# VHH binders against Riboflavin biosynthesis protein PYRD, chloroplastic (PYRD): the designs that were tried, part 9

Target 1, 366 residues: Riboflavin biosynthesis protein PYRD, chloroplastic (PYRD), of Zea mays (Maize) (b6trh4)
Amino acid sequence: PRLAAGALSGRCQAQAAGDLDDAHYMRRCVELARKAAGHTSPNPMVGCVIVRDGRVVGEGFHPKAGQPHAEVFALRDAGNLAENATAYVSLEPCNHYGRTPPCTEALINAKVKEVVVGMTDPNPIVASKGIEKLQGAGISVRVGVEEALCRKLNEAYIHRMLTGKAFATLRATLSMNGIITNQIGKGADQSGGYYSQLMKEYDGVIISSDLAKMSALPLSREAGTNQPLCIIIAQGESSRLHIPSLSQEHASRAIVLADSPVTVEPAGVEVAVFRQIDLESILQLLAQRGLCSVLVDFREAGESFASLLNDFQEDKLVQKVVVEVLPFWLASDGLSNLAFGGSQSFPLKNLELRDVNGSVLLEGYV
Below, E stands for the ipSAE of ESMFold2; O stands for the ipSAE of OpenDDE; V2 stands for 0.75 times the mean of E and O plus 0.25 times the DockQ between their complexes.

## First folded at step 1 (VHH)

Design n7 (framework vhh_h_nbbcii10_fgla)
Fold by ESMFold2-Fast, scan of step 1:
Order: sequence, then structure tokens, then C-alpha cells
Structure n7 (fold): chain B 366 residues (1-366), chain A 128 residues (1-128)
Amino acid sequence: as target 1 above (366 residues)
Amino acid sequence: QVQLVESGGGLVQPGGSLRLSCAASGFTFSTKGSYSLGWFRQAPGQGLEAVAAISPSGGYTYYADSVKGRFTISRDNSKNTLYLQMNSLRAEDTAVYYCAAHRSYGTSWYRDYEYDSWGQGTLVTVSS
């Protein structure tokens, strides 16, 4: 009585564990992809893991625009072990040639047995064509493992592909009694702080000219950061604008969007003049420049800046809000509030909260 | 009736100092500090020029380049009063100085049209 019910039970348990392993490998793809946060725009963040006989034999991620895709790095890492293996990839493999052959051809030539895809590419050039090509070559394809996690990873890329506009997140700071404050919480802009982390993740940050005049321009203290482009909104500005925290050699880190001609110090800062500044035009311009994501940083913001955010919910111009609540009860007559966004009240979706060094950080989707 | 009343102006020699005060009556700078406050000036035959501004909390201050390092703006919400300390005065600082208030969390400090309450002005003359 050796090889009986115990062996069959072991196989059933192994199968259940294998179904959970799909989620594990897909989460590993997302972890790999996140290593490139802030570096990939206008491309998506992608990770790939190659698995053979229950072990990872290759890993890769897309490190920046112009470099090879995740699948190429993972296949190079795996070498001959890719043959008859399963490739996990967080985003549908491309079926369009660029500087290198399509990732679908690389997977076919490596003779992988199966491809597990987190989400289908929203890009009209790629959409479902990669899956079809792999299936046509005799490769098994499964789609939708950890799909929500994979979509969250690339929410800005997806939004830009579908709308032609940058994904916009509104950031604001409130007191416990709901009063807008222009400060950010203790340590928030230092290494490990939430603001420092946002500056690493976002392609650009939109600020008022008043903030630019009085404060250091937003930047990340995180290692390896590709610093965000600082977009300065100059409405009703004098003929000269001085940004004291910016040096001439770093002038390319900022752009000024103005409603009238203005000379910016330091020299070399780009100025774009509009007859009327509106958020939709800004988001279209930034997308055309290759930015997928922007943070609208609501500090030192006057009524003109606030008016850019009127009806942002109805107009679909802001996708996410990040509100820091400071552990302070501030003196105010109650007029200092975020009374913009829609003509009627709206709920926030998928609200999450986090303790950030004694403050509460609230994140929600519009 | 809403009134802002400036005081402390007068004749001063170049290099001298003056402190301007602006007292609110008819309304309060809320004990909660919700008013953004500023100083503007107008020299004879010239347009209105922004000088300095202070946020509702007093945490942020702004200055025109021409006065930066010489002038200091401050507020006392409990006394319903705005101040402008003017040091190292020059002949070019000769103007009527106006205090202004805007009931907002973040008025653009240099835009006169965003301020909804104005004082009558106080004359500052810098002359030998």
C-alpha cells in the first residue's frame, strides 16, 4: 500500500498551489516594473518573469524609453531555459516592430510554451494583436492574472492612450478642521516621505507662480530619481518672473505657462504664452511632450489657479486626489476650502488611508 | 461698513525707517486667519504697484524685488492689524501706501484686482 490516495491528494494540492503561483509570478512582474517608476514615459512600465519547472529562470523589466522591453531582458536572462517555459508579463507583448523585433517574435523564437498576460494593451496599435500572434504560433495564452494590480501600475499610461491627455492627480493639504494649508507634513519632502516618493513617480508637477517665487521647486530626495518637469502657471504675471531656487544650468527642469509675455530669470526657462490658460489644454500639451502623469500641487494657489480645477470631475480632467490631513486645528473663518471640482457632490472611489509621520494621507479616485 | 485704515506714514529722510499699520473695522481678520493681506503703493503719476503680501496663517510672505530685504510684512489676527516695517528707505519709495484684504486661502499677492477691501491710503515721503 504505497502509491495510493496520498499521491492523488498531493497532486490536487500541487495544482491548487500552482494556481496561486500565477498570482505570485505576476506580482513579481509588477515589482520588477516598479523599479523603472518615473523613467519610462511615454512607454508603460512592464515586467516579465520566465518560469520553468516551478522555478524562475529569467527576469526583466523595461528600464526607460528607448531601451529594450521587459520580455527581451527576461529572455536574455533565461537563455536556453526559456524553451518550453512559461513567460509571465504584466502587459500584453508588443506585436509592432520598432528599433528591435516585436516581443511576440522574441517569445516565439525562444519557443516558450505559454504566455500569461496581466492585462491587454490599451494602445490601438497593439491591442489583442500580440495575443493573436502568439496563439497563431501554437503558444498557449492566458489573460487577466492580477489584472487590477497591472492596471493600477499603468493607470497613467492607460489614461494617456485612451484620452490623449496626461493623468492628473490633485494634491492638497488640509487641517483637521478642513482649512487649506500651504505647508506639507513633517518629513514629507525628505527621503522616504510621501511627497518625495510622488516626485519620483510623477512625470511632471503643476504649481502656482507664487509657490515658485517663494519656495524651492518640487523635487524628489529618492535615489535614482528622474526629477519631474516643473510646470509653473503664471496668470496675470508682471513682465518678469524670478525663480530664485533654479539655476541657469537647470533651467530645462521648468516650463512657464503664461497668459501674457514674461521674461523668466534664470535664462533658458521655456515660456509658452496662451490667450487663456485652461487645464484641458495644459494636459494635452504635456501628453504631446511625452508626459503620462502630472501632479497638480495645490499650494500658494489663488482663485485663478483654483478656477483651472472648476468642474474637473464633470470634465474628466482630474482622475485622482491625494489629500494630506495635518494634526492641527487651524485658525480660519471657514472660507479656505476645496470648493471646486464639480457642480454637484461626487463620491471618491477606492479610498485608501495611510499614516505619514503623524499626518493622514487620503488617496481616492474621481 | 467695511474699512481698512492705514497709519504710520509721514516724512522720513533717506536711510530712515517707518512702520505702517493697517487696522480693520467693520469686519475682522477672522480669529481663524482666513484673510490674505497685502500692501500696494502708488507714486505720483504712476500705476498701482504690489509691495508685499502675507498669507492667512502668516506662514508665507511675498515681496516685490524693489523692497526685498528692506521691508518686512507681518500680521496680528488677534489685534486685527497688518504691519509693514520699512527700513533703509529711498527716495523711490515715496508713494501712497494702501493695505488690502482678500477673503481667500491663496490670493495671487501681486494682483490688485483679486483684493476686495482697500484702505484709503497713507502717504510716505522720503526726502531730505
Scores: ipSAE 0.000, ipTM 0.106, lowest interface PAE 22.4, mean pLDDT 82

Design n8 (framework vhh_h_nbbcii10_fgla)
Fold by ESMFold2-Fast, scan of step 1:
Structure n8 (fold): chain B 366 residues (1-366), chain A 130 residues (1-130)
Amino acid sequence: as target 1 above (366 residues)
Amino acid sequence: QVQLVESGGGLVQPGGSLRLSCAASGFTFSYDSSYALGWFRQAPGQGLEAVAAISGSGSTIYYADSVKGRFTISRDNSKNTLYLQMNSLRAEDTAVYYCAKGTVEITYGSSTYKVDFDYWGQGTLVTVSS
């Protein structure tokens, strides 16, 4: 008999001494890649390690879009020791020939003996072309070492490549008794706070126009951050929008997405007008602008903003949730929970919790 | 159109060997981690059981505990064909064997892969008896 769709889960596993060494060097590639968190979009985070006779002779990572790739830095670091060495790289080396040679050519010219790849390019159109180029030049290639870890490193990049949409995380704050609040935990947006750290990691943050009027625009206080773009959702009849925390010299920190013409103060803030605002279109627009990841920050959110998140699980528009639970039991007439987000119940996967200065932070995947 | 056609089934004695083949058309085998290929089986009166799977990259391989050390999954990209080498066959290996192609679902916050198998072959019968 014929059968419908099924499901299978697998895991990357070391099986021999050589496999254990491979996993070790690939984990080092991932560690190096993470040094560039928040700086690489629309490019992936990539690390590379050159190994000769059981020793690391070169290391590199991709620090920022427009800068050289991880392989180039690792090869420069290794110099002559790259010849007849093994290169470990967390993502398939590029094979696109522009005004500078691709990473495949750099590896070939350095006379590397073997390349070990964590994951292939997530774009099916270009996948394996770099591997084929290396093999055609006589270089041995092995693929899939710590593949799951390499995919997790670049979840947002992979999501954007496969769907054409930004990876979206929903952030919300609740009281102990499940009431949605517009508060953020004490110290959360200060240096070392969880919100400050999220702002370092995410390319953009989607907020309500009411939040933009009342509060300082989201930003990271971590050193060396690439500040997220603030995407302000303005829904309703034509209006004037004043963002008091934003100066004209910093107008480029924000864009306004509106369903009708709006005049924004300060001058210089970009405005895009839609006939109807929906989350899918927003995520597509942000991906086209080079954003891989966006945080939807649910504060000062009216009915219209909340409606953007209806059926987010069913529509596969939100991949992750981050819920802060404040150490308060709130009493109020007309109590309401965070009830948007679907016509059906669903489990969250890989749920994690931690204490963030007296609040509980819950993180899970949709 | 994606099509998978199994062959190589038949009658074999306990302790014997068989090699199943799955000829794929409508797509090309490549070293691409966005898909996976697998073998499933269904014994008479039993449910569907996953036997073995291989990622599109070729590096992540799964085997059911019941077949580890006896069965080997492999592929030949030049022939666009998936194989299952079955050794030391037992009576309980008697089943209809199905070849399947799945899409690798983006797995977030986990070091595991989840594959949703969306294309299936017609199946080939393997009977292990004396």
Scores: ipSAE 0.013, ipTM 0.506, lowest interface PAE 7.2, mean pLDDT 84

Design n9 (framework vhh_h_nbbcii10_fgla; at its last look DockQ between E and O 0.17; V2 from the best seeds 0.00; counts 0 for: pae E 15.2 > 2, unsure alone 55.5 < 65, placed apart)
Fold by ESMFold2-Fast, scan of step 1:
Structure n9 (fold): chain B 366 residues (1-366), chain A 126 residues (1-126)
Amino acid sequence: as target 1 above (366 residues)
Amino acid sequence: QVQLVESGGGLVQPGGSLRLSCAASGFTLDYSASYALGWFRQAPGQGLEAVAAISSSGGRTYYADSVKGRFTISRDNSKNTLYLQMNSLRAEDTAVYYCAAPFDSYSPDLWGYDYWGQGTLVTVSS
């Protein structure tokens, strides 16, 4: 005999209600994690929420590498209310012993009843080991709540972990008729502008030496920003490179990657000389320096800079593109287009578009 | 602070075998430690490539597709040492080999500076 229809219906309704509560708390974890945007690399952004009897009793997020993890702050905030509570965490709790005890042990010692995990650790060596330890201690674990949102939060961290290269986003500005421009939209680099927000979020920005010579260096105007490292690509430069906008303070947060020996003014700028500059080597170098994400800013970019982006789709060197379309028609005296990337056309995935102060911003994955 | 010292590199002919060792100091590789360890290599003119990694208990291993079936990672926590057994070596295995341990993070950082060894050169040629 079959089960009664009413019993099956009631069970489905109860499950849907529980899933909505989980999603709500997991979205709160992601919101908390985002407070540390631009500060955590090479660590991930993580948030944790402790819930008891339908009430949030503790919250925490990981503020920067070297500081306690989100679980530690959330447990500290909850105090004794963590006992028999449910902990929501956007990334699997760590199970490795470093300078501090594993977060799995902190959760076990606090006697939480259940842990709800957004995504498993992307590192194949440790994936599911934190979950297994919690389960072995008698703690209920559920995995995959708002997983897509949690993965998007840490897409650069995941990419670096799996490939040993920084996550690269190509940024370019076009006119309505598809001509590359070296200007960005009105207010884009001011507080609240999309470019200012990108500078807060990205660990580094790769620019041409021509842009560095002609314009102020990219920086965020957002409050509390950890400014990105400026990676200046010096191809075909003479023995001296003068960057007039770079203060002595900013010189310590800029790196010049050159294909020939150069002396940079102001003094104090790190210079690395390569026989040939290629994007893969740059992205590996930046990952080794602790950068998870870099924006390749296509402004004042000649053929040499464009050549760094040849075959970026086939070589899997660029993961995302951000294209701003300005609301004007540009007269052109030559061909200026984004024809690099591959020998064949390819579709972009998960395309998003928005109005940014009268311009259209297009974002898509390679 | 963790110090890692690689040894066992050298010249070997194609098809040959070589075993690399990584001795840890300032870091205990006992079964109570939760650290993961890995081997990485950098060939001339190329970037770093993850080769193999092993969990603290030795119960889980990872291998790059380029070395799977030819290389074996192992650890001896009592000797505080990580090993990489390399069989059926090819010219494209020529590289400086590094061992690495995680730094202070949510997950082992296989790309971090502070816990990398100095490297050992492996040259595969006739």
Scores: ipSAE 0.250, ipTM 0.606, lowest interface PAE 2.6, mean pLDDT 83
Fold by ESMFold2, look of step 2:
Structure n9 (fold): chain B 366 residues (1-366), chain A 126 residues (1-126)
Amino acid sequence: as target 1 above (366 residues)
Amino acid sequence: QVQLVESGGGLVQPGGSLRLSCAASGFTLDYSASYALGWFRQAPGQGLEAVAAISSSGGRTYYADSVKGRFTISRDNSKNTLYLQMNSLRAEDTAVYYCAAPFDSYSPDLWGYDYWGQGTLVTVSS
């Protein structure tokens, strides 16, 4: 029977404590999911924790595309202890057949009592179908625990699902006096550094041809990572482009997007020619190639490369900005050295900052 | 190069009909895809709404409640084309319509609408 309206206020402390326990376990799901950062694209990162009598009895995460989902690993880990347990999962369990049975059936067959979901599936065709299947089998379902954290975990996946375009982040390094620099912070590109971590997390990185000619191509130095595709923008380039750091064996790690025919060394590097290169055209090509996330690495930016970003807020082509501020003051010819990108002022949303080995890293959303 | 191109949008009076087409190139609509192909729409000032989807074999269909009985999704794999027949159109159906397709790779779930068209505008008005 229905309970009467008029909640028992004396029980609020018990509900608040239960909510905090839910948040704790869901944050563990997110932590587990992050172990697969850089390995799951085009699939999302997902974690699952099985809890019985206040104790974790099983854990799992989705390690890469083509392998079982987080729920399957967590249920295997829990074994018979999954019966009458609560399953926490960062993303709505799937309810479709591919080469493997859906996770909803696995949870039902394990006889879990309850499922706590961080976020519903962003794909509107399948949204809530997993939840409905579980409820139809008599399993209690709660949704929205740590939802903001779960959505941030898969922001690129969500963006791709909703827009069909890759999630784009602009990264730049500034001096204390706001001058764009080619340097990155001390240790940032080494294992554990923020730049190395970014290269692990993005499917592609967009750089200028000037950077490619003068420096090693961006890569991650995290162990066991998939390297991003390096997208080299060659505007106003002569008939030849030499990429010294790229071997012919690894030519597939780069693609050159040019506004005129160009011969690239080493041989085997793909070249795509556009009459006019703009960020929208670049992002369309990358989405068609299956990239879910791209980083625009704003270094060695001449006027032509900088012009790609003139309208990034108004065109909604970039979603996130990462700015590193180095602890030094650069010589300047004037105020024009202090700014890049865009023709209008706007606030960034959800600003976060942290110190990184003597520099400050600022992150925010467009 | 995978590409989806919508066509068939335009101005239509209430109660009228339109047929949208989505031509796929560089992408084979075959049985191995295993994922739903679909039509989505976005009305002015609204979020993206799933309209209809069809399985790779054509045997399973989904329709949003708002369009059920009025819209029919179909596909012709020999022509690499997805269709949306829209009948009994209403002012509320005014939107940009997008087709979407999954990447042709192995996946154990339905995450992957990886390819999207650029959209075709449908306006239902006098």
Scores: ipSAE 0.000, ipTM 0.186, lowest interface PAE 15.2, mean pLDDT 80
Fold by OpenDDE, look of step 2:
Structure n9 (fold): chain B 366 residues (1-366), chain A 126 residues (1-126)
Amino acid sequence: as target 1 above (366 residues)
Amino acid sequence: QVQLVESGGGLVQPGGSLRLSCAASGFTLDYSASYALGWFRQAPGQGLEAVAAISSSGGRTYYADSVKGRFTISRDNSKNTLYLQMNSLRAEDTAVYYCAAPFDSYSPDLWGYDYWGQGTLVTVSS
């Protein structure tokens, strides 16, 4: 008896094709949103695409806090073509009044027939309210298209919202033989380099006072980028800290967190003195200041600095680890004795590997 | 530079009341409904929670379910000040309360705020 290969009904193929299209357009939303990398904090990165008759008729992304949302730009771009179109958006449209009317109203007014949402609002208080508003207006809403991608796009934003702490990524450099080094790969800090890119993407960077003394402050070399806030940890520092690479004009680009009173040069650098400096407090402070993400640069980390990272896994203070492996063998006289991360071993999740100018960049989630 | 400064926090018994104030400087509270101001709180070891938001005009308010009927957000544009009247306080209301100015955000209940205060501690304890 020849088992009749049941003709998967044309409806399933059409739905599957529709699903593929939805995923495609949502990926475009994410691509658009990424154009604002490093600019949106404390707001999320959001992209929007208006599609009519299988064609993109409008695109937008949220460029910066204080500016309109992605939907507004996409709708403006689409104009009258937005009527009876499908709007794709990487994050649930807002349902509140800000500087502008809520995005839900904008979409309703534009008479879109359908809205496809990448992810719901991560805030449980407002989650699905925008969706409900749209549905109440007679608009079909689909949710969860490329959700993982949309969440990853805003992992720092989501983390900050849920925890009240900045999303922290630990960055370190190793030799091939596993020695911690203060070096970075060739070109890494230049335009197009991975470190420069990190400086573009992250709202802040935590460095040791020793690094601040010895080298230029971390900065992005990418065009049109915001520079991250440089958070300088000054533990056991002398009464004076000189940051040679920082001009008075740019003093606002750095903050010194110290365990004792310290005079910082140049003048104008904010100094916060704590009885005890701990990573949790720092991450909370940064979150309160609107930073969603912070890179913890392990270069020139002293014992005190390294101590900040003790038990980070247990306390879930670090979410991501970035390790650059340099293509050389180092003598054991380096920072080989520097231990951090607590007393327990743990697997990393979602390990990614990249070749970066002859070095290997490893990224994993804690 | 825009600054938000919270005040009015302190120790209060359950069932008691507090009024928080947030003095804004560097910007003027507008009478238009074009933006919102908000209160957030963070309990020890917890994430930030949106508590309340109010439009610049005061015509629209938002409250977390946990505080509905107990808390009242208001603003005085003439004083450039945001208020949070907290009544019938509970132990679970213990937190650092933050004022935020979301001039343009995705949600007044989220983190789309341009400016944040340093917070004021509210402790509800018997």
Scores: ipSAE 0.005, ipTM 0.305, lowest interface PAE 10.3, mean pLDDT 85
ESMFold2 (binder alone), look of step 2: mean pLDDT 75; pTM 0.768

Design p1 (framework vhh_podentamig1)
Fold by ESMFold2-Fast, scan of step 1:
Structure p1 (fold): chain B 366 residues (1-366), chain A 119 residues (1-119)
Amino acid sequence: as target 1 above (366 residues)
Amino acid sequence: EVQLVESGGGLVQPGRSLTLSCAASGFTFSSYAYGWYRQAPGKQRELVAAITSGSTLYADSVKGRFTISRDNAKNSIYLQMNSLRPEDTALYYCAKDYGWEDSYGFDYWGQGTQVTVSS
């Protein structure tokens, strides 16, 4: 467990002197929460671990909207061993009544002695209310263990809570000389590939109608995936739109947003017609449908699709970019760069780099 | 487009009653929990009452005087306010939560309706 938990080096050996490893148990909460990736929206991903005498006696996570919270599953798993134990939870326990009593009351009734919280509720109106309820019942509460990790786990949930819009990530592929390419790297869409993993994690994916006509709908090859909703943007299309990859089964995974009346073939897909299609309206619509996150997949994308992204930084419509750089030097054949996003240049924050089967994957925050 | 529209506020004398209504549109009403919040001048917004499909919650200050209810067929929630007191004077907001059994809060808010309790 030590190595899996981010191994302690000789520089951290003082932590081994009889102290509770809060970080270890909180990382376990996050690991548990990630088992529900792609299944919980509009709810957050939450994990909970009950610890007694340095031993995990109960574990739980929130598996999907409508099912019990992580604390409830962890308390059920621990049974009587929850009494006088410490509960670790990645997100502040709820203090709001739903169909069941709030998780604060479940923890109080189980007679836990301490609760360790990763992050407080992102809603400023209710933040700390669960913590205050627990403290008022005589339970010790500590907050902020592995907070950055817990916030990253729920970045889309937090964004939707604060803005009423889905968290949007722009995905694009470039050559080494910065030319837009309509392919993805070798193995990216296979099991274990970065694109397959994105399709598991994101609630929806926005693609051009041109991509939809040429390719199978985006999907994850990861086990246990709740496949993303595919949002197909149909601008300037003829009255009939033929998408060969849409079957009766796949029609339920797709919606078509059109700027003029269109009949989609094969039949069975939802079509919505708008006078004007803009990214802000799409992100609000997706949030209203209960989606927390969406990937804007920039492939087979003409100027009309690119125009959705013209001022994404200034308008705060895109939060993250994922750019794959292929190991090719290509000749320019048209739309050749990502010269949109804002009227002025802007830096990306928390830039991360990965080697993905010979390609470079760049991830950064707007 | 998610929309919550409050109505029914006004000026009333102490001891009287008011019923607030909230009309909801742009989503499947029956799938969500709803709350009434209020904010008095210079004070923070506070939860007054909440309702799900099977439970209600009330702030201690209004328990026994206020009743929250819902009508799924009309896409509406209501707050019946009895025995009103001057300290109930506030802007009252309707809110929709995320639509799961237990929620950390509410994700959409209406514009509010003013309730003034004065002689």
Scores: ipSAE 0.005, ipTM 0.264, lowest interface PAE 9.9, mean pLDDT 82

